VH-VL binders against UPF0215 protein NEQ431. Designs and how they scored, part 31

Target 1, 198 residues: UPF0215 protein NEQ431, of Nanoarchaeum equitans (p61151)
Amino acid sequence: MKKFARFIGIDDGYFVRNVHKKTKLIGAITKHTILDGVLSREITIDGDDVSEKIIDMIKNSNHYYQIRGIILYGITFAGFNIADVELIYKNLGLPIIIVMERPPKDIFYKAIEKYKPNGIELIKKAGPIYKTKTPFGYTYYQVYGIDKDTASNIINNLAIVSKIPEPARVAHMIARGVTKGDSSKPRAGGDSNPGPAG
Short names: E, the ipSAE of ESMFold2; O, the ipSAE of OpenDDE; V2, 0.75 times the mean of E and O plus 0.25 times the DockQ between their complexes.

## First folded at step 21 (VH-VL; framework fv_becotatug)

Design u1 (from t6 with heavy chain D58E; at its last fold request DockQ between E and O 0.38; V2 from the best seeds 0.67)
Fold by OpenDDE, fold request of step 23:
Formats: sequence, C-alpha cells, structure tokens
Structure u1 (fold): chain C 198 residues (1-198), chain A 127 residues (1-127), chain B 107 residues (1-107)
Amino acid sequence: as target 1 above (198 residues)
Amino acid sequence: QVQLQESGPGLVKPSETLSLTCTVSGGSITDYYVHWVRQAPGKGLEWLGYIYYTGDTEYNTPFTSRLTISVDTSKNQFSLKLSSVTAADTAVYYCARDEETKEYGSGWIFEGYFDYWGQGTLVTVSS
Amino acid sequence: EIVLTQSPDFQSVTPKEKVTITCRASQSIGSYIHWYQQKPDQSPKLLIKYASESFSGIPSRFSGSGSGTDFTLTINSLEAEDAATYYCQQSNSWPFTFGQGTKLEIK
C-alpha cells in the first residue's frame, strides 16, 4: 500500500444502556491529515446489523474505490453489536485493522459468551491481538486481510496526534459531536475522547 | 456524591443466614455495579460477588451454593444473603461501587475497581 | 484464580522517605490492577486505577507503574498520614482478587 493511501475509520456515537435503541455509525475517510469524506448510518443497540451497515455505508459511497483499508475502533459497536470481519472483507475486499487502547479483560469475553451466543466466534475471526509502539504509547490491534507488520506501519503512519490512527480518531470525534453535542465529552461509560497524549 | 451504607444484624448464630442491605444514596444506581467484599478480623480483603441493577450477578466460586445477591431498584438497595454461616464467616462486610464502562469498542463492561465503599458492617457468627 | 503477592508484608519507614510496594500476579493481567489504602477501622480507599492512573483527589506523591505481572505502588516523600495497609486488586479475571496487603508504619 502507498504510504498516504485513503483509509476509512469507523466508530459509533453516543448511547446509554437501556435508554437508547439505536445510535449513529460514522465513517471518516482520511488521507493522512486530510478529511475527504464522512459517511453515516444507524445501528441497533446490542443488535446484529453493524456488519451489513458497514458494508452498505462503504459500498454505496462515492469514495469506495478510493479507500484502501478499514480501521475499526474496536470490534463491538453499540454495545454487543459485533462486527464480522470476514463478512465485511468478503463483501468489500478491503483489509481491516481493529484498533484499541488496551486488550479487553478476560471477563469481557465471559460477558460475550453469556450475552451474545455467536459473539466469541465472531471475535475469533479477528485473530490475535498485537501491539505496536507509537509516539503516543502502545496501540493494540487485530488484522484481517493484511499482515500484522504492514498494519503496524499503517497505524504508526496514521498515529498523528494520538495513539489512535487518525481515521478512527476523527470518526470518533464526529460520532460523539453529532450525537452528544460535543466531541470533547467522554464516551458513555467513562472512556475519554482519544486525543493528543501528554 | 454517591454514598453506600451497609446495614443488618451484627450477630448471627451458626447455620443461620446472614442478611445484609446496602443502601445507595446521592445518585442513580442504573449506571453502577455493586460489589460485596468482606474482611475477616486482622485479615485481607475477599471478593464475594457483584450485581447490576438489572439483576445480573457473578459470585466467587466458594460461595456459589450459599450466597445470593439481589437488588431493589425502587429503594436503591442491594441485599446479600449468606446461608449456613460458620465462625469463618465472621467479618466486616462492605458494599462498593463499580462504574459501567465500555471495552473493545463499545462493548458493555465495568471498570473493575471500587471507587466508593460503604463504612462496612461487622457480622459476628457466634453461638 | 489469579493470586496477587505483595512485597513486603510490612515496612517501617521514616517521614519524607520513598516507599515502594510491589504486587506480582500469578499470570498476566495487562494493566488491570488497582491500589487501595486502608487505615484502621476505615474502609479501603482507591488510590490508583489501571496500574498508573491516579484517582481523583489523591495526592501526587502516590504513583503506580507496571504491566503484565509486575506492578509497583510508589509513595514519594512519605507523610505520617500515609500509615496504613495497602492492597492491590486485579479486575482481569474472575474472581476478583486482592493482594495480602502491605502494612506501612511510620517511625
């Protein structure tokens, strides 16, 4: 892949458990520091529609053929709405990088087993969790349709102002901004907006 | 600010059921998990289990047959029942708050640390 | 279960000294370790969350570090009021577990 290829970052918007039934799914298309496009859909809290929504969102975009990869901000969206990376890849032909600030707790997998019957199977498709050192700290990631070393390079190249690659960071900001009213507000549940470290 | 307070009998006879209540004030319980932790006199801390306001629970393995944790959302109260008690169950019992958070993207989980504790209530098991 | 072993069990120190308490996990728990302070006849108080994040209202002299299996709580410039028992706690795996505690006395 070219160093400054276009990528789409994907994240979900603000939602409160047992209050909201749906939230926004945001795709941010970036070329390094340049935001070229924004896509949006709605997804169901604890639903099973995030994969089809991602596919629909990208496939029907005018930017589809300009995109060289997908960066997911985690594998779960809108609660326990879990992305099927295999399905997404088979449909779009774009490599997928899942990024996160830290590996999930072991008890998180237990929760998935308990509340999402096919959840563990979906998660296993994403493969092992790797880590790469960015100027802003370690970024943990999984890959599908791309080798881990290439993905590491992509993450490092796109870690511009934080350890979260820019497409995903921007998607997060947009999603929070349009749903919560302020991108600087923390995620529901206490997590903060990814920003410059230090 | 959220406050937790344990209450219940301080003395229980062997083989009887220990029953405690944790009352939460100063905030809604809908965003929090409540854990029960005990501490035998002069000893360390032992995790017993947790409950979410929806009734979801997890118990420490040694207590699965004797421990029941429940919630009354209308009263902002959580209850602990430990049956068939022995002298080994003598301890200060704490309820503590744990905040809901998201992980691996937006998946439901909790922080896993206890930011607010009750004052604790001593329960002595004696004949 | 994950066993947390603290070191030392007991320490007597002079005010203004630096104190280091270690916590070792029987298996990797990432950064899912938390530190508490407990004074006699009081409930535990959260000091550090996720190995290195200070909880709100905690003095800057308290800090935490580590990842995987080895963790450290550091108290810089110890004060008399810091006399207490300190506990580490993991939240990675069921059941949640605590270290055995480190009792800190001030000379």
Scores: ipSAE 0.893, ipTM 0.944, lowest interface PAE 0.5, mean pLDDT 94
Fold by ESMFold2, look of step 21:
Structure u1 (fold): chain C 198 residues (1-198), chain A 127 residues (1-127), chain B 107 residues (1-107)
Amino acid sequence: as target 1 above (198 residues)
Amino acid sequence: QVQLQESGPGLVKPSETLSLTCTVSGGSITDYYVHWVRQAPGKGLEWLGYIYYTGDTEYNTPFTSRLTISVDTSKNQFSLKLSSVTAADTAVYYCARDEETKEYGSGWIFEGYFDYWGQGTLVTVSS
Amino acid sequence: EIVLTQSPDFQSVTPKEKVTITCRASQSIGSYIHWYQQKPDQSPKLLIKYASESFSGIPSRFSGSGSGTDFTLTINSLEAEDAATYYCQQSNSWPFTFGQGTKLEIK
């Protein structure tokens, strides 16, 4: 029965370069789509420590042996801190799904080449980008340690309010909430009483 | 509500340097990019370049040798300097905002569309 | 550099008619195209982002479609206030580029 299967979604918090040195890394553990636990660490803005922090956070938790998979909200964290899916898989033995709202722009890859050239190899390890249709639009994803069709089914089972699966969506909300004080994005447009970013 | 306002001399002599300032109000400059776009009279829009609050820039290829975009974070101001101007540089100059977004991970990247524009300022290059 | 070619350059239009404007990219840009409206003596105004997503407060008569290299902006029932110049803009690659514009005038 998959009704008690756990997934962990991972995302980082808000930061400002040249002001903050670190930001939060949040793991949101769900039983199916219901939040069951929250893990946290700090990671270095534009650093190299996100992979080790993910490994440490999960391996040393009470949830480790119940988690069936890791859902990363993108491959970059705290700027240019880039996840090494091979290292994470080697140390945890857990399949990894990277989710994103749309394929990256060409400009994103140029920025990695310019500002974090060793990161190109880490991005290559994540493999090709696939897409799957959800009730909320197409979700783009990469896989490591799991086939693309199984990952597609997991995404569709966990994407219940947006095309981003609940573990990753909730991790994002918690990470932003605890670092910025508000889990919502600032509003756009010229409406009266706008809520700009802090 | 974020507002952008261009300012600077409306008349510049040929071969001199065009210098403009974009002043941002109603928000923090740390979460967005400022782009400069110009429009010659009766013509289309031309992207000149952008700047992030960290000082990172990219310039349109024809302007790489003549264009400097900079930021003064203490004044919430962005500036544009275009050297060696000719009559072809006569245009309305706009500054425009482009929000930072989480596309394939954490914030460094931008949305890529301009949601707030300044009113524009006409700069005429004439002797 | 990615060249965006709009069609038509100019069109005389009658209110309540359906209007379609096309934008073709010289290379694939995914869905990284955005549409702006510019009325005389005004700054451009964002209408559509990411090919098909309406910006906040934009009337429902404006819609966008396409991916890859071929994109369209549609005004389903033109109103007199829609007389303006329309631009597409890509954000996939440096430098950012605009189409040459499509001017709509009331007959």
Scores: ipSAE 0.679, ipTM 0.839, lowest interface PAE 1.2, mean pLDDT 88
ESMFold2 (binder alone), look of step 21: mean pLDDT 90; pTM 0.930
OpenDDE, look of step 21: ipSAE 0.772; ipTM 0.888
ESMFold2, look of step 22: ipSAE 0.660; ipTM 0.839
ESMFold2 (binder alone), look of step 22: mean pLDDT 90; pTM 0.933
OpenDDE, look of step 22: ipSAE 0.782; ipTM 0.891
ESMFold2, fold request of step 23: ipSAE 0.586, 0.614, 0.645; ipTM 0.813, 0.829, 0.840
ESMFold2 (binder alone), fold request of step 23: mean pLDDT 89, 89, 89; pTM 0.929, 0.928, 0.928
OpenDDE, fold request of step 23: ipSAE 0.866, 0.885; ipTM 0.933, 0.941

Design u2 (from t6 with heavy chain G27Y; at its last look DockQ between E and O 0.26; V2 from the best seeds 0.56)
Fold by ESMFold2, look of step 21:
Structure u2 (fold): chain C 198 residues (1-198), chain A 127 residues (1-127), chain B 107 residues (1-107)
Amino acid sequence: as target 1 above (198 residues)
Amino acid sequence: QVQLQESGPGLVKPSETLSLTCTVSGYSITDYYVHWVRQAPGKGLEWLGYIYYTGDTDYNTPFTSRLTISVDTSKNQFSLKLSSVTAADTAVYYCARDEETKEYGSGWIFEGYFDYWGQGTLVTVSS
Amino acid sequence: EIVLTQSPDFQSVTPKEKVTITCRASQSIGSYIHWYQQKPDQSPKLLIKYASESFSGIPSRFSGSGSGTDFTLTINSLEAEDAATYYCQQSNSWPFTFGQGTKLEIK
């Protein structure tokens, strides 16, 4: 695809179960890798509304007719609110790329069976997981409405600071920033915990 | 600043209940899982189970009928109770934390490695 | 249950030499293996996560490699303080399991 095509990256915000009922859903629209717009909706923690919110967000965007693809940061949002890629594609006519840092562990599928068993079918609709080499390591992805090789090229064109494509990376940063107040992940280990072990 | 500390009685009689508490500080418990791991003297490490701050928990298969893991979020405390103990339950008991990760989009899944451990507490089942 | 088998069980080692410890899984676990160091009367300390990623603050002489079923922890230039027992641990499947341990002693 073209270097200056628009993509929308989708991610959800921070939440604490049993405290929050909803969290933010953020769409970050980029022209190539330059942020060009931000959209927001709310979704229900462990609910079933993420697909309709994605559809509504994009259809009512001033950018709708310029967006060439949707990049989802994972298939699950706000816990077990699981995207229906078939429904999204049917309503928007836009290819969908789901990106992730690592293939799911066996225990992820056990968690879905335990906490959202009706979601298994939605996960199956997303198809097989592929991988592509980027300068930042391997990115894992699924596709709907686009072939895997075209999706690999899109990922590599948009992954400029991490193996996660810029639209999804920026959506994540905005979502976390507006819900937790800080877009960075908590610091791990090292010099912040002096003591005998480390 | 991150600290986990086990506490409880060091001696437990056979057939009774072993009861331990893990008190945590220096981090937000809503971002981490806590696991219990034990080590018999001179032996290797054995995973017992995990707990999330919501109370969600699961246990290693041989302990399902005897083990209860729980949390008191108001005290930042995680508890382990193991009933009907025998000499085979003599071990150092550790609590360890495991960061919640955004695997596949949600914040429900953990990293799977233990970045901080408590000092451990020896529990002897005797007499 | 996934069984992790370490080799060797015990090794007497000389400072500055290269030491290799292996861990073999009974089933493929991708890269979901982690390495710990445990000194006498201390809790385990994380060294390597996800087969090859060094944990924060760990000396560069420690490295890990492998995927699938065969994994290796390497200490490239052993120091006296590295005398300890080393464990691998998998996180792909329940229950989490550990290898039986490899004890290194300085000679």
Scores: ipSAE 0.574, ipTM 0.807, lowest interface PAE 1.8, mean pLDDT 88
Fold by OpenDDE, look of step 21:
Structure u2 (fold): chain C 198 residues (1-198), chain A 127 residues (1-127), chain B 107 residues (1-107)
Amino acid sequence: as target 1 above (198 residues)
Amino acid sequence: QVQLQESGPGLVKPSETLSLTCTVSGYSITDYYVHWVRQAPGKGLEWLGYIYYTGDTDYNTPFTSRLTISVDTSKNQFSLKLSSVTAADTAVYYCARDEETKEYGSGWIFEGYFDYWGQGTLVTVSS
Amino acid sequence: EIVLTQSPDFQSVTPKEKVTITCRASQSIGSYIHWYQQKPDQSPKLLIKYASESFSGIPSRFSGSGSGTDFTLTINSLEAEDAATYYCQQSNSWPFTFGQGTKLEIK
């Protein structure tokens, strides 16, 4: 892929479980440091609609044919709403890179097993977790529809101000800003969402 | 300055309920989890449970039937109640802050290390 | 639950020496291990997070390493003020657990 190809980063917004039923799904289309577009949908807390929302969001965008890949900030959104990377890829034909700051904790997987019976199968579709060293530290990532080495290069090329590739970083900022009111606090610890202790 | 402070009676009779309060200051309670950890005299550290400002909470398995953790956001206070206490519950009780909590408000997302601790309060169970 | 076993339980050392404390997990916990220092009659103090990241304000003589099941806390050039009990703690699995502690005394 070209160094300055357009990518879409995707992240979810702030929510309070038992208060909010939905939160924002944000897509940020960037060309290196340039933000070309912002897409938005709503997704259901702990729902099963994030994949269809991603597909709808991108497919109906004026930028669809300009996008060369999808960078997901984690595989879970709005709690336990898990992206089906296979479904997304089959529908959009865009390679998917899932980025995270750290591998998920075991408590995350246990929570998925408990609350999302088919969740583990969805997660398995994302394949193994790789890591690449950026100037800002290690970025962990999974791939679908692209080889891990190419993905590593993409991550490194787009790790401009942090170890999170710019499209995903910007998506996070926007999502947080419009839902919480402040985008200054970065996502920490990837998309690990632990369940209850017992 | 970030501060956590435990308070409560230092002596509790067997079979009664141990009640403690953790008062926090110097930061927004909406951004961090609070955990309770205890330490029996001369022993190690035992994790009891966590709570978020929304009231989302969970407990270590051995305490699920006896432990209640709650929050009063108006007072910046967290409470711990442990019922049916025995001598085995004699310990210094700490409340501690989880530094980098994800702010999705689910009560389930946090880093899991404790950057600030209260001074601890000794609770002795004795007749 | 994940059992964290520290070694040694006790160590007496001379100032300026290098000290190594190990923590072994009963199963892999990635890098989700944290180290605390507890001085007598004080609350625990965070030293290292995520196996190797020093917490703010911690002297450079403290360092951590390891991944998976085996972790190490190292104190280079021990100071008298470092006399304390050190604990490792995991946040990978429920419930959160601590090592049994390593008591460090200064000769």
Scores: ipSAE 0.752, ipTM 0.885, lowest interface PAE 0.7, mean pLDDT 92
ESMFold2 (binder alone), look of step 21: mean pLDDT 90; pTM 0.927

Design u3 (from u1 with heavy chain G27Y; at its last look DockQ between E and O 0.32; V2 from the best seeds 0.62)
Fold by OpenDDE, look of step 21:
Structure u3 (fold): chain C 198 residues (1-198), chain A 127 residues (1-127), chain B 107 residues (1-107)
Amino acid sequence: as target 1 above (198 residues)
Amino acid sequence: QVQLQESGPGLVKPSETLSLTCTVSGYSITDYYVHWVRQAPGKGLEWLGYIYYTGDTEYNTPFTSRLTISVDTSKNQFSLKLSSVTAADTAVYYCARDEETKEYGSGWIFEGYFDYWGQGTLVTVSS
Amino acid sequence: EIVLTQSPDFQSVTPKEKVTITCRASQSIGSYIHWYQQKPDQSPKLLIKYASESFSGIPSRFSGSGSGTDFTLTINSLEAEDAATYYCQQSNSWPFTFGQGTKLEIK
């Protein structure tokens, strides 16, 4: 891929499960440091619609044919709404890179097993977790429809001010800003905690 | 300056309810979790549960039937109630702060380490 | 639950010596281990987060390492003020658990 190809970063907004039924899904289209476009949909808390919303969001965008890849900020959205990377790839034909600061805790997997019976299968579709060293620390990532080395290069090229690639970072900021009112604060939500198992 | 402070009665009779309050200051309660941890005299640390400002809370399994953690955002206070106490519940009780973060999406959003602790309050269960 | 076993339980050392405390998890927890210092009649203080990241304000003589099941807290040159009990804590699995503690005394 070209150094300054356009990528879309995707992240979800703030939510409180007992208050909100939906939250924002934000796509940020960037060319290196340039924000070219912002896409928006709503997704259901703990729902199963994030994949179709991603597909709809990108497919109906004026920038669709300019986008060279999708960078997901994690694989879960709006709680336990899990992206089907296979489905997304089959529909859009865009490689997918999932980025994260750290590998998930076992707590996360246990929660998925408990509340999303098919969730683990979806997560397995994302493949193994790799890591690449950026100037800002290690970025962990998964890939679909692209080789891990190319993805590593993309991550490093787009790690401009943090270890999170710029498209995903910007998507996160926008999502947080428009849902909670301040983009400078960490992502909130997570009231889907199942509690400790015996 | 970040501060957490536990308060409550230092003595509780057996079978009664232990009630503590954690007052926080120096930061926004909307950005952090609060955990409760206790330490029996001369013993190690035991995690009891956590709460978020939204009221999201979970308890360690041994305490699920006796423990209630709540929050009053208007007072920047968190509360712990432990019912049917016995001598085994004698301990220093701490509230501690846990920073908000992101986990593989939006499933879990706390760091899992405790960056600031209260001074702790000793609760003795005795007749 | 995940059991964290520290070693040793107790250690008496001379100032300026290097001290090593180990923490072993009953199962792999990645890097989700944190270290605390607790001085007598005080609350625990965070030293190291995520196995190797020093918390703000912690002296450089403290360091952490390890991944998976075996972790180490190192004090490069012991100071008198380092007399305390040290705890490891995991955040990988419910419930959060602590090691039994390592009491460090200075000769």
Scores: ipSAE 0.774, ipTM 0.887, lowest interface PAE 0.6, mean pLDDT 93
Fold by ESMFold2, look of step 21:
Structure u3 (fold): chain C 198 residues (1-198), chain A 127 residues (1-127), chain B 107 residues (1-107)
Amino acid sequence: as target 1 above (198 residues)
Amino acid sequence: QVQLQESGPGLVKPSETLSLTCTVSGYSITDYYVHWVRQAPGKGLEWLGYIYYTGDTEYNTPFTSRLTISVDTSKNQFSLKLSSVTAADTAVYYCARDEETKEYGSGWIFEGYFDYWGQGTLVTVSS
Amino acid sequence: EIVLTQSPDFQSVTPKEKVTITCRASQSIGSYIHWYQQKPDQSPKLLIKYASESFSGIPSRFSGSGSGTDFTLTINSLEAEDAATYYCQQSNSWPFTFGQGTKLEIK
């Protein structure tokens, strides 16, 4: 990977259903692993606008022609606002890598069938789930507009503190920080501090 | 200080309705599922069902006709009702929480493990 | 419904020995299995999440492994306080299910 290759990681912020109508969508642009810019939009909780918002914030930014690829932290945003990777690729001409810590449970697909049945086709467009070994464990990913081996190399070059590549990890931290006021997440393997059972 | 506390009658007559409340504190209920799990004396753990703060639920198959789980978000309370009880429903009843996670980005996907449990309450079904 | 079958149902073990408990799922559940310890008259306590990830504050003598249908909980150098009943639980599919439990006693 090029020393100054730029990637944009994308994640959504914290929200409460029945309280918030919208939440933040954050794009974190890195040169390799160094944060170089932040983009933001709002998206509708359980809505249909995340693909348009991704396209808009990237295409109309000062960074568009320098970005080499898009790293999505999951395919769903703000609940069941589901990214259309085909639409995003057609409009931006940028390869897309979707990263996740684990493959979805059967429960996830049941929830999509129940609450967002038209979203099944969007999920199918993202293709099969692959895995790649990183120093931090296995990262699971899907690709659009890029081959799986090239995506694996990108993930490994950008995963420097966790199995989630830095652009997506930083987007997550910023999104949580600006919506919940604290970007802290417990590290994997011990995410909750237990208290007295009672 | 995370706390879950079950409460309700310790004795229920056969054919009546078992009714329990789980009162929670020390965390935001919008970030967690609440599950009900029971354990007959000397027996194993049996998952009954869950509820999300939005009212979304799933019930274990043997209980679908008798079980109702509900939430009162203004009181931080989750309730369980089990109708038409028999001696087989005698058990310690627990509520437990399950954290929301970013699994594929969905807020409907939880971790799937129970990090905090209530202390449990014994309900005996007998005349 | 996914049935979890634990082995053994009961084991009497001397301190400092290694103990393994198995949990077999009736169909593949990936790594979506979790292990709990329950002492008499107490609530269950989470030990291992996602087959192999130690929960916060759990002694290093507890470890888990497996994927798909076959899972193990291992206790290295058993301590007296480890006398308890151990349960596996799957979270891949509704309904959530528990294994029948494995009771460990110290000789």
Scores: ipSAE 0.660, ipTM 0.840, lowest interface PAE 1.4, mean pLDDT 89
ESMFold2 (binder alone), look of step 21: mean pLDDT 89; pTM 0.923

Design u4 (from t6 with heavy chain T101Q; at its last look DockQ between E and O 0.27; V2 from the best seeds 0.56)
Fold by OpenDDE, look of step 21:
Structure u4 (fold): chain C 198 residues (1-198), chain A 127 residues (1-127), chain B 107 residues (1-107)
Amino acid sequence: as target 1 above (198 residues)
Amino acid sequence: QVQLQESGPGLVKPSETLSLTCTVSGGSITDYYVHWVRQAPGKGLEWLGYIYYTGDTDYNTPFTSRLTISVDTSKNQFSLKLSSVTAADTAVYYCARDEEQKEYGSGWIFEGYFDYWGQGTLVTVSS
Amino acid sequence: EIVLTQSPDFQSVTPKEKVTITCRASQSIGSYIHWYQQKPDQSPKLLIKYASESFSGIPSRFSGSGSGTDFTLTINSLEAEDAATYYCQQSNSWPFTFGQGTKLEIK
């Protein structure tokens, strides 16, 4: 991939379970430090529509053919809404890098097993978790449609102000800003581990 | 500064229900998990369960049938009820707070470490 | 449940010495281990989160390391005020569990 290629970072917005039925899905298209575009959709809390929404969001974008890869901030969105990386890749033909600050807790997998019957299979499609050392610490990541070494280079090239690549960082900021009202707090933990419901 | 304070009877008879309250002051209880942890005299720490301000809660397996944790957001209070107590339930009971709620704020995601603790309240089960 | 085993159970040390406390998990828990200090008749106090991140206000002499199953709390240049029982706690799996504790006495 070319240096300073365009990537789209994707993250979800703030929500309160049992209060909100939907939240925002944000795509931030960046070229290194430059934000070129922002895409948005709504996704269902604990739903199954995030893959469809990602595909729709990118496919219908004016920047679709300029994008060279997708950077997901985690594989789960809006709670238990899990991205199907295979489906997304088959439809868009873009390599996918999933980034996280820490590997998921076991309680995350247990929650998925309990509440999402096919959730574990979706997660397994993302493959093993790798790590790469950035100037800001280790970034954990999974890949689909791209080799782990190339992905590591991409992550390091785009880790500008934090260990989270800029496209995903910006997507996160926008998503939280427009849904919660404040984007100043970064994602804690790097994973979306839900606890078991009582 | 956020403060947690446990309160309740220091003495409970066997087979009765232990009832405690955790009052939070110096900040909002929203977007935080509160955990209950107990410590038998001279022993280690035992995790009992957690609750979110929305009411989402779960318990450690040994206590599932006897433990009830609830929240009153209007009073900034969390409650613990442990039924059918025995001498084995004699302990200092703590309520503790998670430092940060993860960005979703759904009641499902939390850090899992306890940054603020109450002073603890001793509950003795005796006839 | 995940069992956390600390070592040693008890240690008596002289001020200014280096102290190491270990915590071993019965299975891998990544970096989801936290350390607490509990002084007599007080509630536990958070020292280290996520194996190696110092909590706010904690003296620099406290540090943590490790990943997977083996973790270490280190106190460089022990102070008299560090006499306490130290606990590790995991948040990787339900239920949350604590180590049995390490009692540190100062000579």
Scores: ipSAE 0.701, ipTM 0.866, lowest interface PAE 0.7, mean pLDDT 91
Fold by ESMFold2, look of step 21:
Structure u4 (fold): chain C 198 residues (1-198), chain A 127 residues (1-127), chain B 107 residues (1-107)
Amino acid sequence: as target 1 above (198 residues)
Amino acid sequence: QVQLQESGPGLVKPSETLSLTCTVSGGSITDYYVHWVRQAPGKGLEWLGYIYYTGDTDYNTPFTSRLTISVDTSKNQFSLKLSSVTAADTAVYYCARDEEQKEYGSGWIFEGYFDYWGQGTLVTVSS
Amino acid sequence: EIVLTQSPDFQSVTPKEKVTITCRASQSIGSYIHWYQQKPDQSPKLLIKYASESFSGIPSRFSGSGSGTDFTLTINSLEAEDAATYYCQQSNSWPFTFGQGTKLEIK
């Protein structure tokens, strides 16, 4: 009946520093709020490859020309792998909306300065943080290649269960499910790996 | 159940080193930070520092020259050493857990609140 | 360093009263403030996280509000068991800091 715009939400999976070298990067493609596809790549924990992986994931999607925007949950992935919104926009021509539940703590910026100082410039490219009222409270966001009022409308159209838009919320759930397993309590008996003692 | 337990000597002589251990049970060591907080008798709470299982740590400024916080991941143990103690270091010492944030957000995020505390151990600095 | 100033330092209270404790930060900390209850000879217990979010299992008579620099813990219809010292703590900036405490004593 009505044509629905497609959006891709992007988030990374669970990881353990000094154990894992890489984790999953998940793209959840929605037609409006209905899941329409799932894409995956691997990214390097605390690495520099998330922007290239986002570009590759989207360009090689069968829905590339139907995707109208990218919704990132935060600017950092797999720890200190920081998205370069300028590079992503240059290569894809797609607006980028970065969403977060709360504005970053001062400690977050201090951690970037301490552990990934070359990432400060990437954070600056993302511009100021805005907020928009949703039925679930205020959502904080940054924009690249789109004005803040249009981004606010997109967030409100896609935030139907929480203040986080469905593409990003679903990407997070999938990424965590694939990397950490079931979000329910551990299985009883001998059909799973032992807990921390294993 | 998540449990934190402080252990160590309750009496330390002036100029010596105070040494405490915190053992954390419950949850995965990779999912939380451990903080040390002390409380002098009749006084308020004072944050000393934190540690992550990777060994990453930071200390409250007055303590940077005397305080060492460390972790032994094979034993699920977090240690505090405070050198050159004086009577002013007499306090109840707590370890407290701060879970890595697992809600929507970036990956290097801590909650910033202490959901579980040890029972505390009194350390008296006296001859 | 962010200084947290609580008010009052001490208050005698009567059961069923509404009690308000304030915490003021020396600079903006968003909503990154948390409230603890400490009874005599016990470790602190988390009540409120992120200024206004009740921690699991905390009675509904405890609530928090505020953002920026001014924060409030409210105990609506105080119970005798609420006699304790209350602390605010900020997690916006290193070092983490606590308020000096507010002691509530039942008359």
Scores: ipSAE 0.601, ipTM 0.818, lowest interface PAE 1.7, mean pLDDT 87
ESMFold2 (binder alone), look of step 21: mean pLDDT 90; pTM 0.929

